# VH-VL binders against UPF0215 protein NEQ431, part 2

Target 1, 198 residues: UPF0215 protein NEQ431, of Nanoarchaeum equitans (p61151)
Amino acid sequence: MKKFARFIGIDDGYFVRNVHKKTKLIGAITKHTILDGVLSREITIDGDDVSEKIIDMIKNSNHYYQIRGIILYGITFAGFNIADVELIYKNLGLPIIIVMERPPKDIFYKAIEKYKPNGIELIKKAGPIYKTKTPFGYTYYQVYGIDKDTASNIINNLAIVSKIPEPARVAHMIARGVTKGDSSKPRAGGDSNPGPAG

## First folded at step 6 (VH-VL; framework fv_becotatug)

Design e15 (from be15 with heavy chain T101E)
Fold by ESMFold2-Fast, scan of step 6:
Structure e15 (fold): chain C 198 residues (1-198), chain A 127 residues (1-127), chain B 107 residues (1-107)
Amino acid sequence: as target 1 above (198 residues)
Amino acid sequence: QVQLQESGPGLVKPSETLSLTCTVSGGSISDYYVHWVRQAPGKGLEWLGVIYYSGSTDYNTPFTSRLTISVDTSKNQFSLKLSSVTAADTAVYYCARDEYEVTYGSGYTYEGYFDYWGQGTLVTVSS
Amino acid sequence: EIVLTQSPDFQSVTPKEKVTITCRASQSIGSYIHWYQQKPDQSPKLLIKYASESFSGIPSRFSGSGSGTDFTLTINSLEAEDAATYYCQQSDSWPYTFGQGTKLEIK
């Protein structure tokens, strides 16, 4: 891809289970590492609507035709609202890179299998987890519609202040800022309730 | 800031139910999981089970039929009951905190490490 | 269940010596290993989380490394207060399991 290609990073906002029903979904469009646009939708906590909201957000945007790929900050949003990367790819024609700080534990998969069985099939569609070494440590990632080596290069080109590539990092900051009122690091216990016990 | 403290009888007779309480102070119990871990005299650590403030539990397989962990949110207390005890259940019992893990986006499970432990309470199973 | 095997079981060590404790998992667990220190009649204390991340307030002489099945806790320059039993613990799979422990005694 071109040096200054545009990517959209996607992340969800702050929420508390049993208090909130919905949270924000933010798309941050960058030209290389420079913020070029912001898109927003709402998604349901532990719901099943994130894939349709990602598609709707991007497809109805004036930015759609300039975006070269999607970077998801994980595959789960607003708890266990799980992205269907095949559905997203088929509807948008854009490659998808899923990034995470650490790979999920076996316990995480067991929890989804027990409490959100539909989610297991969605996760299987995302394929194997790879890792790439950045100046800031290892970034773990999955790919759909793009090869792992090209994705590794994209991640490294966009990881300029942390191991999370800028489109996803910026989406995370905006989502947290507009829902919690502050994008700074959370206190002990985090910004949301944990998933069901596995 | 966060403190955990175990309490309960130090002596339990064989075949009876061992009952312990873990009281948590400092912080909201909805922000973490509480696990129970035991240690027989001169032996290593053994994981027993975990509970979230909602009442959701998971138990180590050898204890599933004998172990019940419960929570009283009004008192910030977690309880462990182990039935049909024998001399093999003689141990120091700990409760320990496990914060939330953020992985794979916003999917949350256990961190998996115990950042704060209670002081432990010795329970002897003897006549 | 995942079995964690520590080595050595016991070591009598000289102050200022570099000490290494190993933990081997029966199957790959990524970096989901954590290390604890337990002094006599005290509760365990978290030292290292996720194989290599130091917990808050832990002296810099303690470090962790490894991934997959083989993990190491290193004490770069042993001090008298480090006489304790050390445990590794995995959090990748249910049930959580601990190693059998390594007891360090000062000469």
Scores: ipSAE 0.325, ipTM 0.727, lowest interface PAE 2.4, mean pLDDT 87

Design e16 (from be15 with heavy chain G107D)
Fold by ESMFold2-Fast, scan of step 6:
Structure e16 (fold): chain C 198 residues (1-198), chain A 127 residues (1-127), chain B 107 residues (1-107)
Amino acid sequence: as target 1 above (198 residues)
Amino acid sequence: QVQLQESGPGLVKPSETLSLTCTVSGGSISDYYVHWVRQAPGKGLEWLGVIYYSGSTDYNTPFTSRLTISVDTSKNQFSLKLSSVTAADTAVYYCARDEYTVTYGSDYTYEGYFDYWGQGTLVTVSS
Amino acid sequence: EIVLTQSPDFQSVTPKEKVTITCRASQSIGSYIHWYQQKPDQSPKLLIKYASESFSGIPSRFSGSGSGTDFTLTINSLEAEDAATYYCQQSDSWPYTFGQGTKLEIK
């Protein structure tokens, strides 16, 4: 990829199950590592609308023609609202990289199987989990519409202050800041999601 | 900063109910889960169960019929009740904190490690 | 449940020696292993989280490594204060489980 290529990082905001029905979805567009634009939508907690909202957010923006790829901070949003990477790719024509700090626990997969019908099928569409070594440790990732080696290079070129590439890291900070009022490390803070599932 | 302290009777008779309390000071109880772990004299650690301040619980399979964990949010106290005790339940009982993590992407809601532990309370089951 | 097996069960070691403790899981658990130190009559203390990340305030002589099923805790230059029992713990699956423990003594 060209040095100044634009990517959009996507993450969700703070929410409390059974109190909130919706939370913010934030897209942060960076030119290399420099913030160039911010997009927002609302998504339904544990809903099925995140894929449609990602597509609508990007396709209807003045930034669409400049964006070269999408970086998702994980594949689940607002709880168990799961991104359909195949649908997103077919509608936008943009490669997708899903990044995570660690691979999902067995506990996570069991919760999806119990509470979100077809959730495992959506996750399988994103393919195998790979890892790449950055100066800040291993970043785990999945790819759709791009090869794993090109994605590894993109991650390493954009991982400048943490192992999470800047578009996704910035989206995470903005999402927390506008929904919780503080962009510091996420915590429960009062009201919270349901306890462990087992 | 955060402190956990177990309390309760040090001696319980066989067939009775063992009842313990964990009091947490510092921090907000909505920022973590509380787990109960026990250790028989000279033996290793055994996980018993977990609770969030909302009242949501999970228990280790061998204990599901005998174990109840509860919370009193007004006192920042977590309680453990283990019924029908035998000599095999003689142990040091610990409460421990597992920090809440907001779910982003494919992550879970807790860290999975115990950053702070109570000092433990010895419970002996004997007649 | 996931069974964690530690090796050795016991070791008598001299100061400044490099010590290695191994933890083997009955199935793959990624990097969801954590290490604790327990001194006599004290509660366990977290040393290493997520296989290789040092908890705050822990001396640099402690390090962890591994992924999947085989994990290692290393003390690169043993101090007298390190005499304790060491436990690994997994958080990949319910129920959480611990290894049987490794006791280190100085003699």
Scores: ipSAE 0.255, ipTM 0.719, lowest interface PAE 3.8, mean pLDDT 87

Design e18 (from be15 with heavy chain D31S Y53D)
Fold by ESMFold2-Fast, scan of step 6:
Formats: structure tokens, sequence, C-alpha cells
Structure e18 (fold): chain C 198 residues (1-198), chain A 127 residues (1-127), chain B 107 residues (1-107)
């Protein structure tokens, strides 16, 4: 893909289990690493609405015609609200890159099987997990509608402050800032959405 | 500041049930999970089990038939019961905090490390 | 279950020496390894999480590295207060498992 193409990074806001019913879904549009737009929706904690909210958010924006790809900060949002990358791709025609600081644990898959059985098929659609070395460490990723080598180049071109590409990193900061009242950079190998403070 | 404290009898007779309580202060127990870990005198650490937010549990294989972990959210207490004890169950028993986190986006899972531990309570199995 | 094997089991070391402790997993666990220090009659304390990330307040002389099956804890310039048993622990799969421990004694 083109060096200065626009991408939208997507992440969810802070929430507390058993306290909140919904949280924010933030889309951060960047031209290369420069913030060019912000989109927002609300999604249901442990719900099934994130895919439709991503589609609605992008398709109804004035930015849709300029966006060249979607970078998801993980595949799960607001708990176990799981993105259907096939559905998103089918509706928007945009390639999807899922990024994560570390690959999911076996324990994560066990939790999905127990609490969200249909979620396994959604995760399986995203395909194998790859890794690419950035100046800040390994970024783990999956692809839908784009080849892994092109995605690796996109990640490396957009990883300028951390191993998380800028559209996703900025989406995370905005989502945290508007839901928690304070923003911070994603922690290398740490929590992207830490548990509630006492 | 989150603190964990184990309590229970220091002496248990062979064939009886070992019962321990872990009391949590300084934070809501709905924000993290508590695991039980033990250490026989002069030996290494051994993971025993954990309780999920659903009330379901996972136990280390050697203990599945003897171990029960429960939680009382109104008291901020986790409990461990180990039945049919023998001298091999003599150990310091710890409760330890494993904060749940988000991976693969915001799918919940455990951090997987124990950032805060109780002081441990020695349980001797002897007649 | 995933078996963690530490090396060495025991080492007597001189203050200011560099100490390296290894932990090998029976199968790949990514970076889901954590290191603890346990002094006599005390509870374990977290030193390093996720193979290489220092826990809050831990002296900079402690560092971790590795991925997959081979992991290392390094103490750069050992201090007398570092006499303890060190354990690695994996969190990739149930059950969580610990290495057998490495005991460091200061000469």
Amino acid sequence: as target 1 above (198 residues)
Amino acid sequence: QVQLQESGPGLVKPSETLSLTCTVSGGSISSYYVHWVRQAPGKGLEWLGVIYDSGSTDYNTPFTSRLTISVDTSKNQFSLKLSSVTAADTAVYYCARDEYTVTYGSGYTYEGYFDYWGQGTLVTVSS
Amino acid sequence: EIVLTQSPDFQSVTPKEKVTITCRASQSIGSYIHWYQQKPDQSPKLLIKYASESFSGIPSRFSGSGSGTDFTLTINSLEAEDAATYYCQQSDSWPYTFGQGTKLEIK
C-alpha cells in the first residue's frame, strides 16, 4: 500500500465489568501518522454489536472514500463483543489488519468457548497470527483481504512511537481519554485496557 | 493498596478437610482473580487452582477430586477446602492476585502473573 | 502440562558478579513467563513479567529476556540482598506451572 494512505485504527474505551452497560468505540483516521479524523459510536459490553457499529461508523462518515484499510486493536471489544472481519470486509470493501501486543493465551480461547461459543468461528475467520519485528519489538497481527507481507510493511511504516501502529495507538489514547478522563500510551507487552482502580 | 491475608487452622488431622480463607482489602474482588498456591517445606511453588467470575473453577489435575475453591463477594473472601488430607499436604498456603486483563482487543483473560501475595499460612497435617 | 526446567539449581556467587538463570519450557509459550524472588520465610515477589518487563519498583540490575521456550533472568552486579530462591512461572495454559527454583547464596 501507499506510504501516505489513510487508515482507520479502532479500539474501545475503558469500562468496569458489572458497572457499565456500554462503552465508546473510537475510530482514529490517520494520513500516515498524522491524525486526520475521529469517529465514535457506542457498543455493548459483552454484546454482539461491534461489527455493525464499525460498519455504520465508517460507511456513514465523510472519510469513507479516502480510507484504504482498517487496523483493529485486537478482535474483541468491550469484553467478548467480537468483530466479524468477513462481515466487515464484505460490507466496506476495506482490508483489515488486526494488531496485538502478544498472541492470545490458551486460557483466552477456553474463556471464549465457555462464555461466547459462537466467538470461536469469528476468531477462526481472522486466520493465522503472524509477527513482524519493529524497532520497538514484535507486533503480532492477522490479516483479512490483504496479504501478510503488505500488512507487515504497513505496520512497520506506522510504528513510529511504539510497536502498535499509530492509527490503533491514537484510537486507544482517545478511547481512554474520553471514557476514563485521562489518556496514556499503550504499554509494551502490558494492558491496553487495565482493570478498574480501587 | 490491595492486601491479601490467609487465615485458618495451622494443624489438620490426616483424612480431615483443610479449610482456609483469604480476605481481600483495598479493592473490589470483581476486578481481579485470586489463585491458591502452596509450598511444601524446602520445596518449590505449586499452583492449586482459581475461581472464575461465573463461580466455576479450574483446579490443578492432582487436586480435582479433593479441592473446592469458593468466593463470597459480600465479605471479600475466597475460600479453599482440601479434603482427605495427608502428610504430603503439609505446606505454606498462599492466596495470590491475578488481575484480569484484556488481550486480543478487550477479551478478558488473566494477566497470568501474581503481583500481590498473602503472607502465607503454614498448615501442618499431623495426628 | 507445561514443564519448566531451571538452571542452575544452586549457585554460590560473589557480590558484584553477573548472574544468569535460565528457564526452559517443554513447549512454546510465547512471552508468557514471569520471574519471582523468594527470600527465606517470605512470600514470593514479582520481579519480571512477560519475559522482559520489569515490575514496578524493581532495581534496574534485574532484567529478563527470551521467547518461545528459552528464557533468562539476569542480575547485573549482584548485591548481598539478592540472596534468595528465584522461580520462573508460565501463564500460557492451564495449569499454571513454576520452575523448580534456583537458589543463590552470596559468598
Scores: ipSAE 0.259, ipTM 0.682, lowest interface PAE 3.3, mean pLDDT 86

Design e20 (from be15 with light chain S93R)
Fold by ESMFold2-Fast, scan of step 6:
Structure e20 (fold): chain C 198 residues (1-198), chain A 127 residues (1-127), chain B 107 residues (1-107)
Amino acid sequence: as target 1 above (198 residues)
Amino acid sequence: QVQLQESGPGLVKPSETLSLTCTVSGGSISDYYVHWVRQAPGKGLEWLGVIYYSGSTDYNTPFTSRLTISVDTSKNQFSLKLSSVTAADTAVYYCARDEYTVTYGSGYTYEGYFDYWGQGTLVTVSS
Amino acid sequence: EIVLTQSPDFQSVTPKEKVTITCRASQSIGSYIHWYQQKPDQSPKLLIKYASESFSGIPSRFSGSGSGTDFTLTINSLEAEDAATYYCQQSDRWPYTFGQGTKLEIK
């Protein structure tokens, strides 16, 4: 693939279940490793709307014509809101790479089976988990609409600061920074972290 | 700086309930989960259990029938109650933070490592 | 439950020596192993997470490696302050379990 192609990294923001209903969905567009644009939407915690929101966010953007691929920071967003990579691919025509720092734990699959019965099928659509060696360790990944070797090259070309490729890393930072910073302060009449006594 | 501090009686009689509190400062308790870990004198570390923000708990099998972990968000405190104690329950009890993050995993996924620990509190079970 | 077995139980070492501590899991746990240092009468301190990732502020002489069932913690050049008991811990599944510990004593 073209070394200086544009990619969009996607991740979700901070949230607390039973307190928040929604959190931010951030798309960070990079030209190689240089940030070129930021897109945002809101998604429902433990909902079923992340695929629709990814499609809407990209398709209605002035950046759509420039984007050559999507890098998802994981396949689950805002809890168990699971991306349907087949649906996303059909609607956008863009290859998808799902990146993760580590393969999912056994408890992750059991939780999805219990709380999102159809979620396992969505994960199966993303195919096998592969790994690629970066200067920062192994990045685990899945692919849809692109071969695993090309995806490995893209990951390594974009893994400049950490083993997570820059579009996804930047999306993660923006999503957490905005939502975590916002939620870190007590709300008027809400819970507060008590200061030292006296 | 996040700090965790255990407190409670240092001496508990056999057959009674051991009750400890972990007070958190320097951060929002909604941002992480607290686990309880104990260490018998001169022995290794043993995981006891965890409580989620929802009030749901997971306990190590030997303790399932005797252990209760709870959270009081208004006091920024986590509590541990261990019933029917014996001399074998004599240990230093720690509370430890496991940060909640949502990445490839689910909203039920934890980092799985303990980045901040309380100083520990020694509980002796003796008559 | 997953049993973690450390080796050695005890080692007496000279400053500047390279020390390797091993942790073996009773079944495959991927990279879900973490390493702690505990000095006498102190709380454990996280050193390495996810087999090989250094925690913030940890000296570069500490490194970790391994995957599946066999893991190692290496101290490249031992310092006097490294006298402590070292524990591995797995987070792949409940219950979380710890190794029995490796005690390092400085000569």
Scores: ipSAE 0.031, ipTM 0.571, lowest interface PAE 5.7, mean pLDDT 84

Design e22 (from be15 with light chain S31Y)
Fold by ESMFold2-Fast, scan of step 6:
Structure e22 (fold): chain C 198 residues (1-198), chain A 127 residues (1-127), chain B 107 residues (1-107)
Amino acid sequence: as target 1 above (198 residues)
Amino acid sequence: QVQLQESGPGLVKPSETLSLTCTVSGGSISDYYVHWVRQAPGKGLEWLGVIYYSGSTDYNTPFTSRLTISVDTSKNQFSLKLSSVTAADTAVYYCARDEYTVTYGSGYTYEGYFDYWGQGTLVTVSS
Amino acid sequence: EIVLTQSPDFQSVTPKEKVTITCRASQSIGYYIHWYQQKPDQSPKLLIKYASESFSGIPSRFSGSGSGTDFTLTINSLEAEDAATYYCQQSDSWPYTFGQGTKLEIK
């Protein structure tokens, strides 16, 4: 029931702007903390297709009816490809938890205002940012279709190796592995794009 | 409280390998990147390279063939080795911390600034 | 690599004066510029991050501004303790690079 519920964590793969046009989108399904399945799609760098790809990936999988919730590792994918949590929720009927290690800075919002029309509207749909204390520090999160206290409990039950819940952490590792060739923890030294002009 | 401390020999002979260690205390080792930056006497700051506790590294292009940065996670120690040194490598060597961060999952895995620096270690390359 | 050019290289200033230091990037770097203060025989200290955000504990007389290629560090009402070399640093792209430095000397 609660302890053995399935969740899907979602993250994007490695990419370099102006070199790559697309990157991988990975869904990692866990039964509690045990990996039960992996789903993949491709998404457009700085595109507008991540919401439809998340919906398509989950809806057409044999796992759909076993999944109890979605954990997004952030709300932006492949740069400024921004998830529409309302659209995802309406199509799948699954609660969404957005997790991040630290809250976004004002500079992030200014970049979206400049380079991504309507991006702020999509982010506002995700609601306020909350925090919960895990044994590994504070995890910051947003919720859609679920209350913040239930989401806090889910995060804490799934934060067994780091402050990022396992479905999202595993999705991140797989996404990096299949696009970069190394599935170990996040790399230093230019494997990510720090800015819109990068 | 975060503290970084460099250590190593203050004198290295030309053509030999310069070896330094940085010990970091405070915070979890997975919460930051460690960079090495040097400063020749009376000159500006020059970025050398970076490492994450996983062992992942990147080096500034002029140093790629001579520079190795490594980590010992059991000791919270980061090491820098620079081979085939010359008088031009005489400098104060700093290690500096760059916090790990993820902003909405979009490729931002570091803050990009050095919030804390070690005191620096002067290394003189001379016969 | 991104080249950062600071101006001026050197300035001798009277206490209480307003000081402006500029940093120009060879290409657009958004807001990914950070400013450090280095006093003689000391390690650099972070003053301003992301062009305009003050680091914890930094006096309010220090402020930063700019975006794209042109950035400014301002010291309102210079104090004697502000005699130091100031460096800008970009984090938009690897490798990280620094400006050549601006040395402020108190008259």
Scores: ipSAE 0.017, ipTM 0.491, lowest interface PAE 5.7, mean pLDDT 85

Design e24 (from be15 with light chain G30D)
Fold by ESMFold2-Fast, scan of step 6:
Structure e24 (fold): chain C 198 residues (1-198), chain A 127 residues (1-127), chain B 107 residues (1-107)
Amino acid sequence: as target 1 above (198 residues)
Amino acid sequence: QVQLQESGPGLVKPSETLSLTCTVSGGSISDYYVHWVRQAPGKGLEWLGVIYYSGSTDYNTPFTSRLTISVDTSKNQFSLKLSSVTAADTAVYYCARDEYTVTYGSGYTYEGYFDYWGQGTLVTVSS
Amino acid sequence: EIVLTQSPDFQSVTPKEKVTITCRASQSIDSYIHWYQQKPDQSPKLLIKYASESFSGIPSRFSGSGSGTDFTLTINSLEAEDAATYYCQQSDSWPYTFGQGTKLEIK
């Protein structure tokens, strides 16, 4: 992959369940590791609109034609608002890499099965979870519209201060900063606990 | 600083209910789960159950019929009740904290490790 | 439930020696393994989380490694204060389970 290609990293902002109905969705566009643009939308907590908002955000941007791929910081946003990578790919024609710090636990899948049953199919669409070793440890990832080896190279070329590639890391920092007033990682949700065995 | 402290009677008679309280200071109660773990004299650690501040609980299978964990959010206190005790329930009982976290984006889960433990309280079941 | 088997059960060691403790899971748990130290009449203390990440304030002589089913806790240069029982614990699935423990005694 070309070192100076542009990627958009996507993450969601801070929210408290049963207090907020929406939170921010941030897209951070980088040329290699240098921030080149920021896009924003709002998404519904535990809703079904994140795929639509990602598509709308990118497609209506003056940056669209320069972007070469999408890096999602996880597949769940604003709780269990789950990205449909097939739908996003069909609408934008851009490869998608989902990155995560660790693979999901069995407990996580049980929670989705209970609270968001159609979400299991969305996660399965993203395919197998792979891992790649960076200087900062293993980054776990899934791919859609791109092969796993090319994605591994992209992750390693963009993982310069942490194991999370810069577009996604920057999106995370901006999203938390603008919604909580501080870039420190805030906790999502307040009163709902999908956690344990359900 | 986050601290956990167990309290309750150190001696319980066979067939009665063992009752313990865990008081947590520091941090926000919504940021963690409280687990109960016990250790019989000279033996290893055994997980009993967990509670979130909302009152949601899960129990280890051998204890489901006898164990109740509850929370008083106004006092930051978590209580454990184990009914119909026998000599086999003689153990040091610990409460321990497991932080609430997100994974796979904003999906909810726990960290899964116990970062802070109470000092433990010995409960002897004897007549 | 996931069964964790530690080895050895007991080891008598000399200060400055390198000590290795293993933990084997009955099925894959990725990196969802954590290690604790318990001294006599004290609460367990977290040493290593997620197989290889040191908890804050833990001496650098302690390290962890492994993934899937086979995990290792290493003490690079044993000190007298390391006499304790060590436990592994998994958090991949309910119920959470612990290994049976490894007791280290200093000569």
Scores: ipSAE 0.321, ipTM 0.720, lowest interface PAE 2.4, mean pLDDT 88

